# VH-VL binders against Ras guanine nucleotide exchange factor D (gefD): the designs that were tried, part 15

Target 1, 231 residues: Ras guanine nucleotide exchange factor D (gefD), of Dictyostelium discoideum (Social amoeba) (q8is19r433to663)
Amino acid sequence: GSNIIAQQITIIDNEMLMAIPPSQFLHKSFSKESKSPQFHDMVSKFNEWARWTSSEILSKEKLVERVVTLSFFIDLAKSCVELGNYNAANAIVGGLNHSSISRLKLTWERLSTKVTQDYDRLLSLFDLSMNYKNYRDEIKSTKAKIIPYLGLFPKDLIAIEEGNDNFTNNNLINTEKFRLLYQTIKKIQSYQQPLFTFKTSEPIKQYLKNISNGLSEEKDFHSISHKLEPR

## First folded at step 19 (VH-VL; from f2 with light chain Q98E)

Design i6
Fold by ESMFold2 at other seeds, look of step 20:
Structure i6 (fold): chain C 231 residues (1-231), chain A 118 residues (1-118), chain B 112 residues (1-112)
Amino acid sequence: as target 1 above (231 residues)
Amino acid sequence: QVQLVQSGAEVKKPGASVKVSCKASGYSFTRYGINWVRQAPGQGLEWMGWISTYVGRTFYAQKVQGRVTMTADTSTSTAYMDLRSLRSDDTAVYYCARDRWYEGMDVWGQGTTVTVSS
Amino acid sequence: DIVMTQTPLSLSVTPGQPASISCKSSQSLVYSDGNTYLYWYLQKPGQPPQLLIYKVSNRFSGVPDRFSGSGSGTDFTLKISRVEAEDVGIYYCMQQIELPYTFGQGTKVEIK
């Protein structure tokens, strides 16, 4: 079920998280892949989780199969949240929210009430408003291990860099700016902890590592979506 | 401190309507949905419905379908339950409870007694 | 609708002694995500219900470790290892696998 797949996704995401050196967050290094290859590996996988979600749903020509697949990915995102993997959960929600998926009215209306409630709960968790307030409150929870949404840290670091001068009015170093930068990087490092609780399933893990092979490209999603459910 | 505070007791005649409020504090109101649960005198708990405070979607128990409307006002962090065409067997304590997702209903209001008497 | 049946409906317990409450559902509460959606609530006299156990056996935050839940499929048990005076009230099981959410009829726990 979705809990087993979520566990393997979490192993993969944690391996990538553990591999990112702190230097890749310094001096806006995350803006250049040559200066932040491990950071960009994890961003690339985030986009693959999202594309996988959309592509799998669109690959189901029969309505019944498409409903089952949509339900599975909502359950999968929820399972990721339960495990503390907010990075993969947010990626999957992004795939569910893709315009080519959200327009599939025949598919969405056939979801069970339980799955529909869970989707609404996922939307509230990853709401963008108030600078991701719901998400930021969530990750302060008592879960022993989390994998945070990685894409939020560049936004925080850029805001600190651009919102604070390096020097005060009398040309002294602005120590408050550097304190803010350090606290953010220290927070990222606090999430870089080993994962001990999940058994690896090597066949599933290898499938998930190579999911981009054979998936539809995003440029094709709109046309596939309209063939499945014409307006 | 997370808290749900409900409006005061109501006495109504059969055929009237009642609107119970549930004001949330101590958390982001749109983060969690709200369940409504009632308890008739000396009886057990009966789920009435659920509202997503974020999306506004509602699901109602069949027994009250057509007579109940649940709403959420994000500007005041307040959920409402409006029950119409009241009958004497609607006499109960009405609770709002926070939907903590897979953890269940973790925070409950103090309850609102609604008495329907001719 | 899923019917939840509790036994016993009432029990009197000597302080410090164990108590056990059974809950049976009319259909399986196991979902394909690996979870079983069975919950326990306590309603103390004059108070709203409070959550004790979620998903069969997980103790909610702040709930004493003398409360434990177990079971599978359709058969579930709440145990109190040593009943204390503050444990008096009505215990309800509830399912959250599908709407409408349904409660058992309640088990009243009293001190002898």
Scores: ipSAE 0.872, ipTM 0.947, lowest interface PAE 0.5, mean pLDDT 92
Fold by ESMFold2 at other seeds, fold request of step 21:
Structure i6 (fold): chain C 231 residues (1-231), chain A 118 residues (1-118), chain B 112 residues (1-112)
Amino acid sequence: as target 1 above (231 residues)
Amino acid sequence: QVQLVQSGAEVKKPGASVKVSCKASGYSFTRYGINWVRQAPGQGLEWMGWISTYVGRTFYAQKVQGRVTMTADTSTSTAYMDLRSLRSDDTAVYYCARDRWYEGMDVWGQGTTVTVSS
Amino acid sequence: DIVMTQTPLSLSVTPGQPASISCKSSQSLVYSDGNTYLYWYLQKPGQPPQLLIYKVSNRFSGVPDRFSGSGSGTDFTLKISRVEAEDVGIYYCMQQIELPYTFGQGTKVEIK
């Protein structure tokens, strides 16, 4: 079920998180892939989770199969949230929210009430308004190990770098800027903890590591979506 | 610190309407949905409906379908339940409860007694 | 609708003694995400219900460890290892696998 797949996704995401050295967050290194390869591997996988979600739904020509697949991915995102993997959950929600998916009215109308409620709950968690307030509140209240949504750290680090001078008006070191940078890096490192809870399933893990093989490209999603539900 | 505070008791005649309010404090109102649950005197709990405070989607129990409207005002962090065409068997305590997703209904309002009598 | 049946409907318990409440659902509460959507609530006299146990066996925050839940599929049990005066009230099981959410009839627990 979705809990088993979510566990393997979480193992994969945590391995990538653990592999990112702090230097890849310094001096805007994350803006250059050559200077931040492990960071970009995790960003690439985030996009792959999203694309996988959309592509699998669009691959189902029959409505009943498409409804089952849409339901599965909503359940999968929820299972990721339950495990504290907010990174993969947000990626899957991104795939569900792709315009080629959200337009599939015949498919969305046939979801169960439970799955529809769960989708609304996922949307509220990952609401981007007020600087991701709901997500940030969730993370602050959580005591358990999590895998955070990686995409917020570059946003926060750029805001600190661009919003603060390195020196004050008196040419003294702006210690507040460097305190803010340090606190952000320390927070990232606090999430880089090993997982000892889940058993690895090598067949599932290898499938998930290689899911980009054979997926439709995003440029084709609109055409496929229109063919499935022409309205 | 998280609280749901409901409006006061109401006495109504059959055929009237009642609107119960549920004001949330101590959390982001749009983060969690709201369930409405009622309890007739000396009886058990009956789920009436659910609202997503984020998107405004509602689901209602079939028993009250067509007579109930649930709304959420994000600017005041207040959920409302409007029950119309009241009958004597609508006499109950009406609760709002926060939808904490897979953890269930974790915070409940104090209840609003609605009495429908001729 | 899923019917939730509790037994017994009332209990008188000597303080410090155990209590056990059964809840049976008319269909499985197991979902394909691996969860079982069975919940327990306590309504103390004059108070709203409060959450005790979620997903069969997980104690909600602040709930003493003398409360435990167990069960599978359609058959569930709430146990209180040592009943205290503050445990008096009506206990309800509830399913959250599908709408409408449904509650058991309630089990009133009193001190002898």
Scores: ipSAE 0.878, ipTM 0.951, lowest interface PAE 0.5, mean pLDDT 92
Fold by ESMFold2 at other seeds, fold request of step 21:
Structure i6 (fold): chain C 231 residues (1-231), chain A 118 residues (1-118), chain B 112 residues (1-112)
Amino acid sequence: as target 1 above (231 residues)
Amino acid sequence: QVQLVQSGAEVKKPGASVKVSCKASGYSFTRYGINWVRQAPGQGLEWMGWISTYVGRTFYAQKVQGRVTMTADTSTSTAYMDLRSLRSDDTAVYYCARDRWYEGMDVWGQGTTVTVSS
Amino acid sequence: DIVMTQTPLSLSVTPGQPASISCKSSQSLVYSDGNTYLYWYLQKPGQPPQLLIYKVSNRFSGVPDRFSGSGSGTDFTLKISRVEAEDVGIYYCMQQIELPYTFGQGTKVEIK
């Protein structure tokens, strides 16, 4: 089941989240990989979750197998949401929304009504409009553990840095700017909590850590997709 | 405060149509879908359909398939249920209910009484 | 369609006494994500339904802890440990594993 895989994904994502020191969010350090290696490790894994999703669906030559795989990844994203892992859930949704996947009409038409509803619910959650309002409202939830979508923090920090001067008109330190930065970093740190509720399955964890070894490259997705469903 | 407020009671003759509104407030309307559930006098609850307020996809109960249209207007945060070719056994209280996904239907409208009589 | 069967259909209880409502589904409500999609609603007199329990045993926010749900597969139970006057109404079980969503017939709970 998708719940077991989601638990292992959450262990992996949380290990990476816990490893990011707060200095990697300061002074726009996240814009340089050499200054923010742990932050970029997690971004890289986010992109790997997305590519894994698309690649696995495209690897299924038979329609029946492809429908099962598409259904599994929708269920997996939902299971990640239920665990509070919004980072992995958003990555998987990104892979599902890749143009090479969304065009597979024969595959999408064969989803159950339940899975189709769940996909629509995932789309609404990760809607980008109004500065990710649906997602931002969701993350205020009462879930015991939240792994947030990491990609929003650089945007928020850049907006604070660029929208506020370091000094006032009288050359006094602008303490409001630094209060805003501090509050954002404290919010990030509030998510950096250990996981106590899931046991590691070492075979599954090892598979998930090494998934990039067998994945098709994104440059090939369109060609593979056309061969599977030529129209 | 999260709230679903429905349009008022309606009396219709057989063969007419009715359009019930369900105005949402206190949350992002496109975040959650809407279910429609009806209850005939003295009877239990019957699910009629669901709409994704984000995508606009609908699924309808087989009993009302072909006679019902559910829509959502994001500009007014209002869901609608249009039931056509009314029959006397369509007399019921019609509820809209917010789809909270795996948590169920967490917020319900006050209900709209539709009476179909000759 | 999945048929949901409740017993008893009515229940008269002395205040402070326990109550128990059974719900049986015609098919398993267990899904491959590990969840069981069984829900309980209460409709108090003159009110719309309200959510009590989701996914078998989880109390919805604001629901008193005297309400508890249990069960597995096709057999489910709602228990009220000490019935109070405000608990009067009709209780419905519902499945959300597949469309159409279906409800039990309802169990009317009254105070003696």
Scores: ipSAE 0.881, ipTM 0.952, lowest interface PAE 0.5, mean pLDDT 92
Fold by ESMFold2, look of step 19:
Structure i6 (fold): chain C 231 residues (1-231), chain A 118 residues (1-118), chain B 112 residues (1-112)
Amino acid sequence: as target 1 above (231 residues)
Amino acid sequence: QVQLVQSGAEVKKPGASVKVSCKASGYSFTRYGINWVRQAPGQGLEWMGWISTYVGRTFYAQKVQGRVTMTADTSTSTAYMDLRSLRSDDTAVYYCARDRWYEGMDVWGQGTTVTVSS
Amino acid sequence: DIVMTQTPLSLSVTPGQPASISCKSSQSLVYSDGNTYLYWYLQKPGQPPQLLIYKVSNRFSGVPDRFSGSGSGTDFTLKISRVEAEDVGIYYCMQQIELPYTFGQGTKVEIK
């Protein structure tokens, strides 16, 4: 079921999160892959979760199968949220929101009311407005384990770097800038906790680690989508 | 302090309409949807509908379908329930309740008594 | 619609003694995501309902540990290990697996 798959996704995402040394967030190192390989591994996997979502839905030529697949990915994103894996949940929502998926009106209209409500709840959680206000409020929750949306940290760190000089108008070290950077890095480190809750299923984990081999390329998504539902 | 504050009691005649407001405070209004639940005197709880405060989608209970409209105004953080063509059996306390997703209805308004009598 | 049936409809209990309320659904509340969508609410006299238990057995924040929920499939139980004066009111089970959400008839709990 979707909770079992979500558990394995969370194991994979946590392994990548745990592997990122703090130096990859210093001096804008995340801007270059050669200086931040573990950070970029996790970003790459985020994009794979999103492409996996879109590609699987588009691979279903029969409407009934496509509805089941769309429903599964909405349930999967929800299961990830329940486990505190907001990184994978946001990636899956990104795949659901791809223009080639959102246009599939015949598929979307056949969702159950429960799954439709859950999709709306996911959209509200990952709403971009007001600097991700809903998401930022959510991750202050009391969940024992949180895997945050990793892509937001470079945005925050760049804003601190570009919005603050290294020296004050009095030619002293700007300690407020470095306090802000330190607080952000400490927050990232607070999420880097071992995961002991779930058992690894090696067959499922290997499948999930290798999903990129079977994915349709994004350049083909529009053409496939149009063939499925011409509008 | 998360809270939902509802408009005051209403007395209506059969055939009239009532619009109950539910003002949210202490949280991001678009983060969670709103359920409407009513309770007739001496009776149990009856779900009337749900609205996504983010996208505006609504689902209504079949017995009130066609007579009810639920809306959400994000600029005022207020949800509304408009019930038309009132009948005496619509006499009830009407509650709004926050949809906390899989955790259920975690915060309820104080209730709005609607009395429909000739 | 899923019918939720509570028993008993009324309880009189001596303070400090346990209470048990049964709830049966007309169909399974188990969903393919691994969750069971059964909830318990308490409505104290003159107050709106308040959430006690979500997804069968999870106590909502601030709910005392004398409240516990259990069950599976279609058969569910709310237990109060020692009833206190503040626990009087009407208890409702509810399902959230499909629309319309439906409540049990309520169980009125009073002090003897």
Scores: ipSAE 0.877, ipTM 0.949, lowest interface PAE 0.5, mean pLDDT 92

